# VH-VL binders against q9h9l3: the designs that were tried, part 38

Target 1, 176 residues: q9h9l3
Amino acid sequence: PRKMVAIDCEMVGTGPKGHVSSLARCSIVNYNGDVLYDEYILPPCHIVDYRTRWSGIRKQHMVNATPFKIARGQILKILTGKIVVGHAIHNDFKALQYFHPKSLTRDTSHIPPLNRKADCPENATMSLKHLTKKLLNRDIQVGKSGHSSVEDAQATMELYKLVEVEWEEHLARNPP

## First folded at step 19 (VH-VL)

Design Df10
Fold by ESMFold2, fold request of step 20:
Structure Df10 (fold): chain C 176 residues (1-176), chain A 120 residues (1-120), chain B 108 residues (1-108)
Amino acid sequence: as target 1 above (176 residues)
Amino acid sequence: EVQLLESGGGLVQTGGSLRLSCAASGFTFSTYAMTWVRQAPGKGLEWVSGISYSGEYTDYADSVKGRFTISRDNSQNTLYLQMNSLRAEDTAVYYCAKVPYRGSGSFDYWGQGTLVTVSS
Amino acid sequence: EIVLTQSPGTLSLSPGERATLSCRASQSVSDNYLAWYQQKPGQAPRLLIYDASNRATGIPDRFSGSGSGTDFTLTISRLEPEDFAVYYCQQRSSWPLTFGQGTKVEIK
């Protein structure tokens, strides 16, 4: 049947005052957490703010980075036809300039059964760090050197697995 | 069919200058980052410098910073290394290498190398 | 700077034997950003493994990589005559990019 992957992206600031979020790293893992894609990406526009404390992106990472157009093509080829899991995944798709079918999209920031397992309000938007600590007893995004998109994608997949059977059945009964 | 061909090596006195070239073919040079790695005779590998696909981003090993300049001409599919104020410690075979789209920061294709010898 | 220390310095083996090469980092190599290269006399290095465990294009499956954090291993399951060479590890986790000093695999 249909393969499932998890994605996480890191963004830098481009455009006026660095307010536009542009893709600078993307990681994709399979159901077992094996890395399918993990690369630094050079946005086509000038980088104004690396946002390093959160993104982990430094100017030096851009030296070896893949052009956005090339990286986008590679990433979309991996995502096509698959169930894609992410956390606040609309931001990742926006940075990719891409719209994945809603029926194949799973967002761990908006799954009521997952919040319930974490003893959180069902319709609250919970951070990946918070859900991972509560439900997996793991600390991610540790320190002030920025996030790892590989770590975050792996955590996102493990969180989804906790509710996968229930949520897939719910979506079958309530198609988006 | 990726091919990288270095040239411009030779014998130079301390304090002298050389310009290395790397002619690229068999791939779209303008969309790949490139790097220089050197190997002193009988020694291991040392990263020297890298350059982004557009040329906008460069970086250098501390041992060469301020003396070496990496550049590229995407219209001619050529990578360059301008080496000034050469020292005996710069004696090495210099390789140009291609950065892959997958596993970037590893180097998937290397040229044959060009020997630079710096004499006192 | 991350210093990579390879061991042993020289590994003397016969064809058909298993080779195990170690690379130890002075600090953690994040996201398994470690590569392995093979270099024969008079030739340029050849990429074998990237990101600890991914075989590069055209590399036979007798080459495998493993490890994480500070300890990484290249394994050659059954040495072929063409595998006698010097092997280098390289990290891309921290700047500057660094290589290990090499392990020579030679015929006994």
Scores: ipSAE 0.836, ipTM 0.918, lowest interface PAE 0.6, mean pLDDT 93
Fold by OpenDDE, fold request of step 23:
Structure Df10 (fold): chain C 176 residues (1-176), chain A 120 residues (1-120), chain B 108 residues (1-108)
Amino acid sequence: as target 1 above (176 residues)
Amino acid sequence: EVQLLESGGGLVQTGGSLRLSCAASGFTFSTYAMTWVRQAPGKGLEWVSGISYSGEYTDYADSVKGRFTISRDNSQNTLYLQMNSLRAEDTAVYYCAKVPYRGSGSFDYWGQGTLVTVSS
Amino acid sequence: EIVLTQSPGTLSLSPGERATLSCRASQSVSDNYLAWYQQKPGQAPRLLIYDASNRATGIPDRFSGSGSGTDFTLTISRLEPEDFAVYYCQQRSSWPLTFGQGTKVEIK
């Protein structure tokens, strides 16, 4: 199988005004959509804003949550050496305090052929929800209970697969 | 080797109080969430309470809310369960259990339990 | 709360046979947050499976978990004498955490 994984993270707000985005959940799936990692994560700083309506994170999730340092180590072990696919993935890496090599990173929010396929402007930043609905005819992030990072990671992988051949060829000709 | 040893169980009258302890060894206790699970005689398992690795976050089953308090002393590698206003239905073997990093919310190691009997 | 109902209540089988245990949830268990435990008489429970299909450390491959949504299954491909015990499912998708009532696997 391809050494490709998709990642999606949920963040909560920490810091004085909750403006710091801290990792609170991370989901990683393989090329087939199988879950390789999915855990709630406890930030090192006090949570000011759970951002529940978006993140799906609640206080109760922090009772059994994995400490950030530990989770980070586990996640990095999975990501190392892989092509990592994500949507607006720079946010995930920032929250993870990790930077994956650009040559091994795929951001579905910045793939013009994907937007073209969805009849969107190639240089626009479309939401994962919109692309998933348009190209996969699936509804994600429904309701008011927050996102499912597993669902989002799976959707991200499926979207990338639609343009994988074309995009990989493009990257081969134009290395980042 | 991970070891969990519960203590403090015994016979107590309805309305009484009891404090359970769980001594942990064989792992870095201060970095793991912990839980209490109980089992009435001849019955199934019931989640009672959970606590994060630092103790900042706790939660309880509705059946024990307001009566039980979970706490921990990481310097002594010990988990506690303070039980007040005990009822007959609280009679059970009480297990302390470790929460793993992977599959958190499941419990990968359990003590042998301590029996609490509440009588009228 | 999510109520987990296990079936059958008792499963009578012989060593070497295949055991199939069911756990049904009153509502969907999100993200396959379902675990299985084994408990032998006079012993503490032992974690077998977490997140529906992942074997815990040290668990033999004859134990496997499957399912999603509201229906989950624990399978023991070939029962060993030491496998006769009570098995519990447990969900971690919703609070409070809850267990099934258990299935007893006994020797025929």
Scores: ipSAE 0.924, ipTM 0.961, lowest interface PAE 0.4, mean pLDDT 96
Fold by OpenDDE, fold request of step 23:
Order: sequence, then structure tokens, then C-alpha cells
Structure Df10 (fold): chain C 176 residues (1-176), chain A 120 residues (1-120), chain B 108 residues (1-108)
Amino acid sequence: as target 1 above (176 residues)
Amino acid sequence: EVQLLESGGGLVQTGGSLRLSCAASGFTFSTYAMTWVRQAPGKGLEWVSGISYSGEYTDYADSVKGRFTISRDNSQNTLYLQMNSLRAEDTAVYYCAKVPYRGSGSFDYWGQGTLVTVSS
Amino acid sequence: EIVLTQSPGTLSLSPGERATLSCRASQSVSDNYLAWYQQKPGQAPRLLIYDASNRATGIPDRFSGSGSGTDFTLTISRLEPEDFAVYYCQQRSSWPLTFGQGTKVEIK
């Protein structure tokens, strides 16, 4: 448990058409849901789409935002050597321009026992919002203010805890 | 050691202008967001303005919008506050403060401040 | 804007006593984005706590922060002579950034 953290990132759109997803906020929580990291991050490229409805990011958040390179270093320091839990976590790692070892990665969007528990097809990709509602009876990502990466990270960790024993045993028998 | 030194304060008439400077040292100035906070005599603290590390993003309190302009020269490690159309209620000690990477939006280092007095 | 109301206005205590300062927000402060500052007469403010409960670098462990939502607390476990000052809370969850009106901790 002490070597396990959950991560959730918010991204904004950069590039000519805003199609590049750039890191704008990152939240990391420990096994107990305590926040280890939560900061707004300024992408190196000009932001063309804040995606506020989903990301919760506004222009004002960029005033005090941490430069990407600095934030990335701080985040990587936290993640190194840890089991990292996330939902559709490949997007977070991509935005971080970071590759975490597969053997130390847990993606709640790709855990069949979790979907089974939620009465969903095992091989389907379910949203964090849906799984959280079904399994934790909690509403997240409510309203038009955008997502809370802290809440999402906490929910992700709680979901994983539901299947931790079973899934860790599975991975032990079937290492990635 | 982090050092912030404000200057440019003084007595000015209502409607006048003043430019404050904040000289920074002891840290990589160009990589940190900065802020101005003021304190009227015998009163509390009021956030005035903030600027990102590159200067691309700025924001202001409603009380100073359209009158004050925050800027920075990273090559000189200096933060500025251009104050136009000054009013009596702008009378205060003006502090420059550093924004940390952790707890961004709080202020971990402050200058000693410079007094601005606006008289009629 | 989020209005922060601190209480009490003045707290009179003796060295060695426990001080409890309150900061109430007019609306929820998201993600515990609440800081505490200390200011002594004629000096600039000093950051004590950030994000509700994180002690800033160099701050003694007698200072602690707690709370969430709309209610936050700064606690000084045992007052030292140098702790008599004005304390401000500040939120960074909403713009504009705002401060409380301050609590003066004075010697009894």
C-alpha cells in the first residue's frame, strides 16, 4: 500500500487546431486518498483550447501555473518506483511524456474483474464516472465546472482497492 | 537566499501615475510566477495582480483593472507594476511576492514592501 | 469572489497556551487551497501553511493547519513570545485570490 499512488491529469488543447493534449493539471494521491501532489501546469506551447467544460482549466489558472518541465520533474520523482494506478492512464503518461513500467502500472479502465463487479462487459472500456457510480455509489464529474483531478484520482484508487487482491494475484501469475 | 526588494513608492496626487519595481535575487526568477499584494495602513492584505513566469498570462483585482499593469523583465530579474489613474484608496504598502511550485497561488517569499501614498 | 472571515478578531493569550484561529469561507474552497500567513508589525507576511495542512519550509511544528470545504483552522500548540502577531488566511481556489481580514494574537 505504501508503494501505491493514484494519478489523474487534466489536459488542454495545444497545436494549430488544439488537437494536441497538453498537461495542465496533475493530481496524485496515496493509498489512503491523501493528496501528494496537485498543481496547475503551464504547457510549453500556446493553449488554443482550454476544454474547460471537461478539464476545469481556465486561463486564470495559468497565471500561477508551474512550468511543465519543472512539474514533470516533481511528478516523476513521486511516481518513480511506485505502483501507479490510473484510469485510461496511457493518456496521463502521454501528456507527461513519461513511460512508467508496465509491471508497475494499474489501469482501472482495463481490469476485467472491476467491470464484472459493476455488471459491465469485462472487455469494455467503462468511464470512471460510471464505475464510480456503480461501485462506490458516488457521483463525480458533476456539473459544468469541469473535472476535479483530485476527486478522480481518489475515486480511481478506491475502485482499484475493490479488486486489488484478485488483480494483484492475477498479475503475479500473468506478468505483463 | 531569496531576496525581493521593492522600489518606486512615494507620494503622488490623485490621477497621477507611479511605477513600482521589484528586484529579485537568490532564485531563478524567470521560472517563477510573481504577484503584487498591497496593504492599506492599518488594514489587511489585498491581492492586486499576478503574472506567469514568462509574462504571457496576467490577472488583476477588479479594483485595479484597467488602471494597473503588471509586467516583468526576466533578463533583469525585475517585476513591475505600472499604476495609472491613482486614487486615494490605492494608498498602501505594496509587496511583491514569489509564487512557489508547490502550493501555487500561495506566496512563499515577500519583499519588505514600498509605500504608495495618493493624496488629493 | 470567495470571502474569508476570520475569528476571533483578537485572541488574547499567554505564552505556552494553545491558540486556535478560524477561517470561514463564503463558499467551498476546492481542493483545500487555503494558506495561512503570519505578519508582525513593520514586517512582511510570512507563509506558514499552504493547502490547508502543509507546513511551509522552516516553519516550526507547533503550527498546524486543518479543515476543508468552508471551515479551516490554524493551531499553535504552544505559543512562543515571537508568535504574537496578526494571522491571515488566503484562498487560491477561485479568482480573484482573497485574504481574510486577519486575527490578532496578542499577549494577555
Scores: ipSAE 0.924, ipTM 0.961, lowest interface PAE 0.4, mean pLDDT 96
Fold by OpenDDE, fold request of step 20:
Formats: structure tokens, C-alpha cells, sequence
Structure Df10 (fold): chain C 176 residues (1-176), chain A 120 residues (1-120), chain B 108 residues (1-108)
């Protein structure tokens, strides 16, 4: 199996006005789309905004949620040494209060060949939903129940696989 | 070794109250969510209530909402279930169970249970 | 709520045989949030499988879980004498958490 994983996180709002994005769910899949990690996570601070429409997170999910410190340790253990694929992945790492080496990071929201394949401007930031529909002919993030971080992580991995060869060659010639 | 020991069960009349306790040992109790699950005699399992590790978040089955209250004392490593307005259909063995970090919402360790019998 | 229906109600088999237990959900169980438990008479349930296919700690390899959506399966590849018990499925994808009614695996 490849030393590559895809990650997707859901965040809720904490802080006085709910403007702080705190990790509330994290999903990690391997190269084949198998789930390696998928848990609800309880932020250390009180949740002000669940952002359910987007995050899919509800108050009930916090009943059995894993404490942030514990979850973070488990997640970092999985990510360490791996090539980590994500969409707008800087948000996920920020929520994790973690920074993965740039040379081992792949952000599908910033891969020009992927946008080109989807008939989008190469320098545009396209949504995961749009790219998935265009390139995989799959609907994700459907309905009002919010996102599924597992589905999103799987879609992210599949999108990356479409341009993996070309992009890895590019990175080899142009190390970050 | 993880150990969960329920107590407080017994015979009670309809409309009465009981308070169940679950003494936990062998793990850092204060960092784990906990749950109550019950089993009527000769019947299947029914989720009753859950509580987050800090106690801030709780939830209940509709069948017990408004009557049961889940709580915990992390300083004493004890989980509680206050049962009020008991009904005959509440008769069951009540299990306390630990919620793991992986597969949270499943239950990886269970006590031996305590029997609650509600009579008319 | 998600209603889980297990089948068959009773499964009569001999040691060494393969057991296949079904758990069907009234609606899709998201993210494969489905667990399996074993319960022997007079004992507390024991977690076997979580998230459809992950074996819990200490669970023998002969136990395996599969499925997605509304259909899940617990398989015991070769029944051991100690495997004769009642098995329950349980979902954690929606609240309230719910269990199936159970399948009894008994010796033929």
C-alpha cells in the first residue's frame, strides 16, 4: 500500500462570537479509500456555532466525542511520515493545530492540472463538490444534513489519483 | 484492567425512584464518555442515555426523557442514573458501558449490570 | 430513529460451520457506523466489531463484519463451541442509538 492518506475535517465555531474554527470531526482514508480514522471530536472550548448546515455536526455528536487532545494525538500518529492529501488542507491543519511538511502535502484545491482536467481556470479555487461532480460524476455534500468528511476525504483521494503522476513529476522538478 | 460495577438496583413501585451508580476503575474515567444500556428480562438491548467525558453533553432515549437523568462525578470515578417516575416497562438489567475513542458510540467495556424491577 | 432488523431470529449450526448473520437498517447507516456484540446467558454484552468491519481488541479472526448502507453482515468463519450466543447489531449514525433485536446462534 502507498504511503499516502487523504484527510477531511469538520469544524465548529467556538470563542465569544463563534469565529474560531475548532475541530469537531476528522476522517482519514488510505489510497484505496479505506477509512483509517473517523471520529467526532470535542473541542476544549464551548461550542457556540455547530455550523450544521455545512459541518453536519450536531450537539448529539458531542456526547460520545473524543477529547481534542486525545484525537489530535491519534490523528498525528496516522499522518506522520505520510503524503497527506486534502482539499483546502490548510484549514484542516489549522484546526488540528498541526503543520505537515509542505513537501509531503497535496492540496487538491491548488493543483492546476486538476482544474484543467475539469475545464476550470488553472489558478481558480474550485470546490470539492464541483470537482467531484465534474471529474468523478459523483454527487457529494447533497442535502441539508451537512458534509460527510469520509465521503469528502474519499473524493479528495480519488481526485488526486487522476493527476497523481503528472503532479508528482511537477513537484519533483519544483520542490516546495 | 477496566472494571465497571453497577449498583443501586432493586424492587421499586410504579411511580417510584431509584438512583443507579457505576463505579469505574482501570482507566482514566474522566476522559471517556459513558453510557447506560438496559435489557428487559428475556429481551434485547436498549440504549438509555449517554454523557460526554466532562458531563457537559447528555442525551436520552425518548422512552426515558424527562424521567431519567445521567450524571457523573469524575473525582469519584462514578457514573449515575437518576430514575424518576418509574414504570413497569423500565424493568430491566441496567448496564453501564464505556465509550472508546475509536468507534465512539460503540461500547467496548460493560459492567455486569444491576437489576431494576418496577412493580405495580 | 433507525430500526435495525436482524435475521434470522435463530440460527442452528454445528461447530466448525460458517455462520452468517444479517442486520438490515430501516434507513442508510452513514459512514458504516455499525457495531456487533456478543452476549452469552447471564453475561454482559461483548463488543466484536465496530464501524462495520473493525474487530475490537482481543476478538478472534474468525469474526468479521461487512456491509454498508442498509445491509450489514457478521460472519463467523468457523464456529467454536464458545460462539453459541446471542448477537446484536447497533448503529451510531443517528440518534437515538439503536440495537437490533438479536440473532440467537444455537447448537444444532
Amino acid sequence: as target 1 above (176 residues)
Amino acid sequence: EVQLLESGGGLVQTGGSLRLSCAASGFTFSTYAMTWVRQAPGKGLEWVSGISYSGEYTDYADSVKGRFTISRDNSQNTLYLQMNSLRAEDTAVYYCAKVPYRGSGSFDYWGQGTLVTVSS
Amino acid sequence: EIVLTQSPGTLSLSPGERATLSCRASQSVSDNYLAWYQQKPGQAPRLLIYDASNRATGIPDRFSGSGSGTDFTLTISRLEPEDFAVYYCQQRSSWPLTFGQGTKVEIK
Scores: ipSAE 0.924, ipTM 0.961, lowest interface PAE 0.4, mean pLDDT 96

Design Df10
Fold by OpenDDE, fold request of step 20:
Structure Df10 (fold): chain C 176 residues (1-176), chain A 120 residues (1-120), chain B 108 residues (1-108)
Amino acid sequence: as target 1 above (176 residues)
Amino acid sequence: EVQLLESGGGLVQTGGSLRLSCAASGFTFSTYAMTWVRQAPGKGLEWVSGISYSGEYTDYADSVKGRFTISRDNSQNTLYLQMNSLRAEDTAVYYCAKVPYRGSGSFDYWGQGTLVTVSS
Amino acid sequence: EIVLTQSPGTLSLSPGERATLSCRASQSVSDNYLAWYQQKPGQAPRLLIYDASNRATGIPDRFSGSGSGTDFTLTISRLEPEDFAVYYCQQRSSWPLTFGQGTKVEIK
């Protein structure tokens, strides 16, 4: 458990039409939910769409934001060698331009026992918000101010902990 | 060792202008956001302005918007604050401060400050 | 803006005593984006704590920060002679960035 962290990232839109998802915030928490990393990040390209209603990112956040290359290095240093838990985590890794070993990756959006516990179809992709409400009786991503990557990372870790034993046993028998 | 050295302060009349400079050394200046914070005599700290590492993004306190301009020259490792239309209430020690990567929006290193006195 | 109110205004203590400083925010400080600074007369502020509970580099372990939401605390477990100064809290959760009005820790 000490080698387990949860990650959640917020992205903004870059490129000509803002369709490129670029990392603008990253939050990492440990097994206990303690924040290991939480910073706003400045993409290397001009931001076209802050996607504020979802990301929570505003132009002001970019004033003190960490350069992407620097932030990426810091984040990778934290993730290296760890079991990384996330929700739809492929998006986070894509934004980080990083590939974590599959054997060390846990995606709460693709854990059948978790869905089963939430009375959802095992093979369905449920939102973090839905699972958090069903299983933790907690509301996240409330309002129009955008997501909190810290809250989302913490919720993700807590959700995983509900099925950790079962899922780790499953993975041991069926290594990816 | 991180060093920040402010200069350009002095006595100026109301409505006048000053340009403050902050010479940075001991770190890769071009990769860090920077900020100005001021302190009126015998008073507390007030955030004035911030600028991203590239200078693309800036922000200001409402009290100085439209009058002050923050800028930087990364080739010279220097931060600037152009102050126009100065008022008596702008009288303060002006500090240059570095924004760390971790805990960004906090300030981990400060200069010794430069005094700006605005008189009528 | 988020207004930070520090208390007490002045704290008179002796070396070796425990100091507890409070910082209250007018609204919730998201993600514990709260810092503490120390300022001695004629000197620039020095960062002590960032993100509510993380000690800055080189800061002695007698300094600790705690709290969340609207209530934050800086604790000096055992005051050293060099700890008598003014302390400021500062939030980075909302723009503009704001400081508390300060607490003066003076020698009794």
Scores: ipSAE 0.924, ipTM 0.961, lowest interface PAE 0.4, mean pLDDT 96
Fold by ESMFold2, fold request of step 23:
Structure Df10 (fold): chain C 176 residues (1-176), chain A 120 residues (1-120), chain B 108 residues (1-108)
Amino acid sequence: as target 1 above (176 residues)
Amino acid sequence: EVQLLESGGGLVQTGGSLRLSCAASGFTFSTYAMTWVRQAPGKGLEWVSGISYSGEYTDYADSVKGRFTISRDNSQNTLYLQMNSLRAEDTAVYYCAKVPYRGSGSFDYWGQGTLVTVSS
Amino acid sequence: EIVLTQSPGTLSLSPGERATLSCRASQSVSDNYLAWYQQKPGQAPRLLIYDASNRATGIPDRFSGSGSGTDFTLTISRLEPEDFAVYYCQQRSSWPLTFGQGTKVEIK
């Protein structure tokens, strides 16, 4: 009965040619999908590529954005001691410059039972959009204005719930 | 206690210039984004301009773009608004406001305001 | 630009009554990025609600916000004498940031 949250982040390009991914938005929802955190974040490095088509981040969002170090502290306080669910979640933790215990981490991009329910190869990496359409009969990430990290975090939690009992039992038998 | 104190308002002629100041205390000014919002007498609220905590990012309402410049001095805990080429429609009470870390883009603390009157 | 239209323009009520204020957006307000402010004569606005439903620090629980998309509501469950003021909604979903024109809540 450990508390569980879902997280999704949006990143912008920093570093040479904008190839480094830096945190620019983070959303966290609880088990019921209620928003616990949702803020735009100003990376400590110069932004080279907003990646707006996917991230939804525009220069104007940075005007009111929370400093990275402050946002990171707030986010980590929420994550500490909890099971954290995400999709390709290693990218989110990398952008947070954070190590979350593997035993408390759940990645919907790499859960074979979830892929099986979606009639997908068990060990394939499937997109959040695809899994959500197949298993929840919902369209997310609609349009060309970028993703909503709140929407994505909520979808990720709903997907995990579909396999929660089976996957938690699997992890108990096979500790990470 | 967070306090924001605007100053520098007054009567100016059309085409004139004025510089508003906002003195901040009771919080770490250098880590918060700041905003100017104005209110014409008897009218509603209008967003004017915002500035990121370091000053690197700024934005303006179309009605003031090119005429107004927002700036900050983090060593003096002061926000500024330089207003040039003033017009009658710029007549308003000007508020400085603090952007919170949570609900950013909402404004949690406001100054008392300073009146700018632009006469023809 | 998102235009916010508040209704009614004036709401005349007695202390103890429930007040319901509406804010309608010309376009969908993404992620419920809508705030509510209270302003009394001669004073600066006071933040009540951010992101549609979160009460700001120090705001009494008689104030609540709800809604999504284009339709948002501020509810004051039981009016106190100090609640007679003008109320503004404000969106942060699209630039420029915009406010509604206000709803005046006055003693009937």
Scores: ipSAE 0.848, ipTM 0.922, lowest interface PAE 0.6, mean pLDDT 93
Fold by OpenDDE, look of step 19:
Structure Df10 (fold): chain C 176 residues (1-176), chain A 120 residues (1-120), chain B 108 residues (1-108)
Amino acid sequence: as target 1 above (176 residues)
Amino acid sequence: EVQLLESGGGLVQTGGSLRLSCAASGFTFSTYAMTWVRQAPGKGLEWVSGISYSGEYTDYADSVKGRFTISRDNSQNTLYLQMNSLRAEDTAVYYCAKVPYRGSGSFDYWGQGTLVTVSS
Amino acid sequence: EIVLTQSPGTLSLSPGERATLSCRASQSVSDNYLAWYQQKPGQAPRLLIYDASNRATGIPDRFSGSGSGTDFTLTISRLEPEDFAVYYCQQRSSWPLTFGQGTKVEIK
């Protein structure tokens, strides 16, 4: 079986009105929750909105941040050939300007068995925070300091592990 | 091999100014963040300032804010620290250090330092 | 700022012994953003560990880091003669970046 990793990214706003979501932090953990990658990343364009309340990103974090092109290369090297687990992961891939094969992608925001386990509508899009609280009895994204991408990646992996067997069987029968 | 060589240190009077330089080689300087860390005689390490790879983002310790300015010339592979309004407590060996991509905010290579002595 | 307190101030040991150094933070260091440095007399610091437990390039296996939250540990499994030096912890979790006051490992 292929190795599995979970990813979570934080984005800041760039562009004339800050409407472009640019990668500013990326965290990758392995199946056990060990951190494989966690770095602040400097977008190629000027940051207009740090979105700190949600992203946790501040100007100071950009002082030691890794240039986007370099970070992207490092991240892609880790993801290549892996099953990549994430929550609403299409946003992460978009920010990375990279798209992982669908057959090797697992999005915890679109796993009906996971929602069912959490007593949520199977076709609803639930937040990572909600699912984590419901299924893992853990609070994430608490406070006003913004999100921790490491914490979120770990939670995402743990959530997926709850339904891994069932979901992998489903995907085997119904390949994307 | 990564090399960092500080220069510009010396004796200066209180209130005076000094400009430190750090010549970098052995790596693509223009793609790495850099930092200054100082060490007073017989004391520990103190973070002074940091600068992003392009120079767009800078930050300083409160103890030097408004007095010190970090800058870089990527075409010359050189890091600078302009120190104004120097005080006795600024007396220290000043190290330039490289910030790695992995573990950013740590410092993987250090120069041998240059001594700055501020006297009244 | 996050204040890092290292203990003990001085650790007197013999070559071959195990060294355990502590770094305690005044508040939680998020994401294990804690590094360890070694500084020998008359030399610049050298990075040993980053992000609590990752050994820097070229660092021998006898050096290891552990811990989370407010408590971190640097362990030298078997001291070599060249390991007698001052060790500093440093956090990158919060700005400003801060160092511990250092632990001196000296020969008994």
Scores: ipSAE 0.847, ipTM 0.921, lowest interface PAE 0.5, mean pLDDT 96
Fold by OpenDDE, fold request of step 23:
Structure Df10 (fold): chain C 176 residues (1-176), chain A 120 residues (1-120), chain B 108 residues (1-108)
Amino acid sequence: as target 1 above (176 residues)
Amino acid sequence: EVQLLESGGGLVQTGGSLRLSCAASGFTFSTYAMTWVRQAPGKGLEWVSGISYSGEYTDYADSVKGRFTISRDNSQNTLYLQMNSLRAEDTAVYYCAKVPYRGSGSFDYWGQGTLVTVSS
Amino acid sequence: EIVLTQSPGTLSLSPGERATLSCRASQSVSDNYLAWYQQKPGQAPRLLIYDASNRATGIPDRFSGSGSGTDFTLTISRLEPEDFAVYYCQQRSSWPLTFGQGTKVEIK
């Protein structure tokens, strides 16, 4: 199997005004879309805004949630040494308080060939939902119950696979 | 080895109160969410209550809301279930169970249970 | 709440045979948040499978889980004498957490 995984995280708001984005769920899938990790995570600080509309996170999810430090360790163990694919992945890494090597990172929100394939401007930042609909003819993030980070991670991986060969060749010629 | 030992069960009158305890050992209790699950005699399993590792977050089945209170003392590695206003339908073996980090919301270790019998 | 219905109610088989247990949800179980437990007489339940297909630590290979959405299956490839017990499915997709009513696997 390929040494590649896709990640998607959901964040809640912490801090006095809920402006700090804290990790509340993380999903990781392998190249085939099999779930390697999917857990709710309890931030170290009190949650002020669950951002349920976007995150899908509710207070009930925190009852069985894994402590952030523990979850972070488990996640990092999975990511270490892998090519990590994500959409706007800098947000995920920031929430994880972890930064993966740039040479091993793939951000589907910044892959011009992917946008071109979707008939979008190459240098535009398109949403995962839009790209998924255009290129995979699949609807994601449609429920009111919130986003499924598993679904999003799987979609991200499938999108990347569409341009993998071309993009990997490009990166080989132009290392970040 | 993970061990969970429930205690506090017994016979109680309808409307009475009982406090169950679950003594945990063999793992870092303070870092794991815990749950109570009950089983009426000859019946299936019913989720009762859950509590986060710090105790900040709790939840209950509708059947016990307002009557039962889940709590924990991490310094003593003990989980509690305060049961008030007990009813006949609360009669069951009560299990404490550990919530794993992976597959959270499933329960990877269970105690042997303590029997609570509510009689009129 | 999500209601889980298990079938059959009782499964009579002989050691060495294949057992197939079904768990059907009243609504879709998101992210395959479905677990299976084994309970022997007079004992506490034991976790077998979590998230539909992940075998819990220490669980023999003869146990496997599959399915998605509303239909899930627990398979015991070759029944051992110690496998005759009651099996429960449980979902963690929606609150409250709920269990199926159980399937009894008994010796034929």
Scores: ipSAE 0.925, ipTM 0.961, lowest interface PAE 0.4, mean pLDDT 96

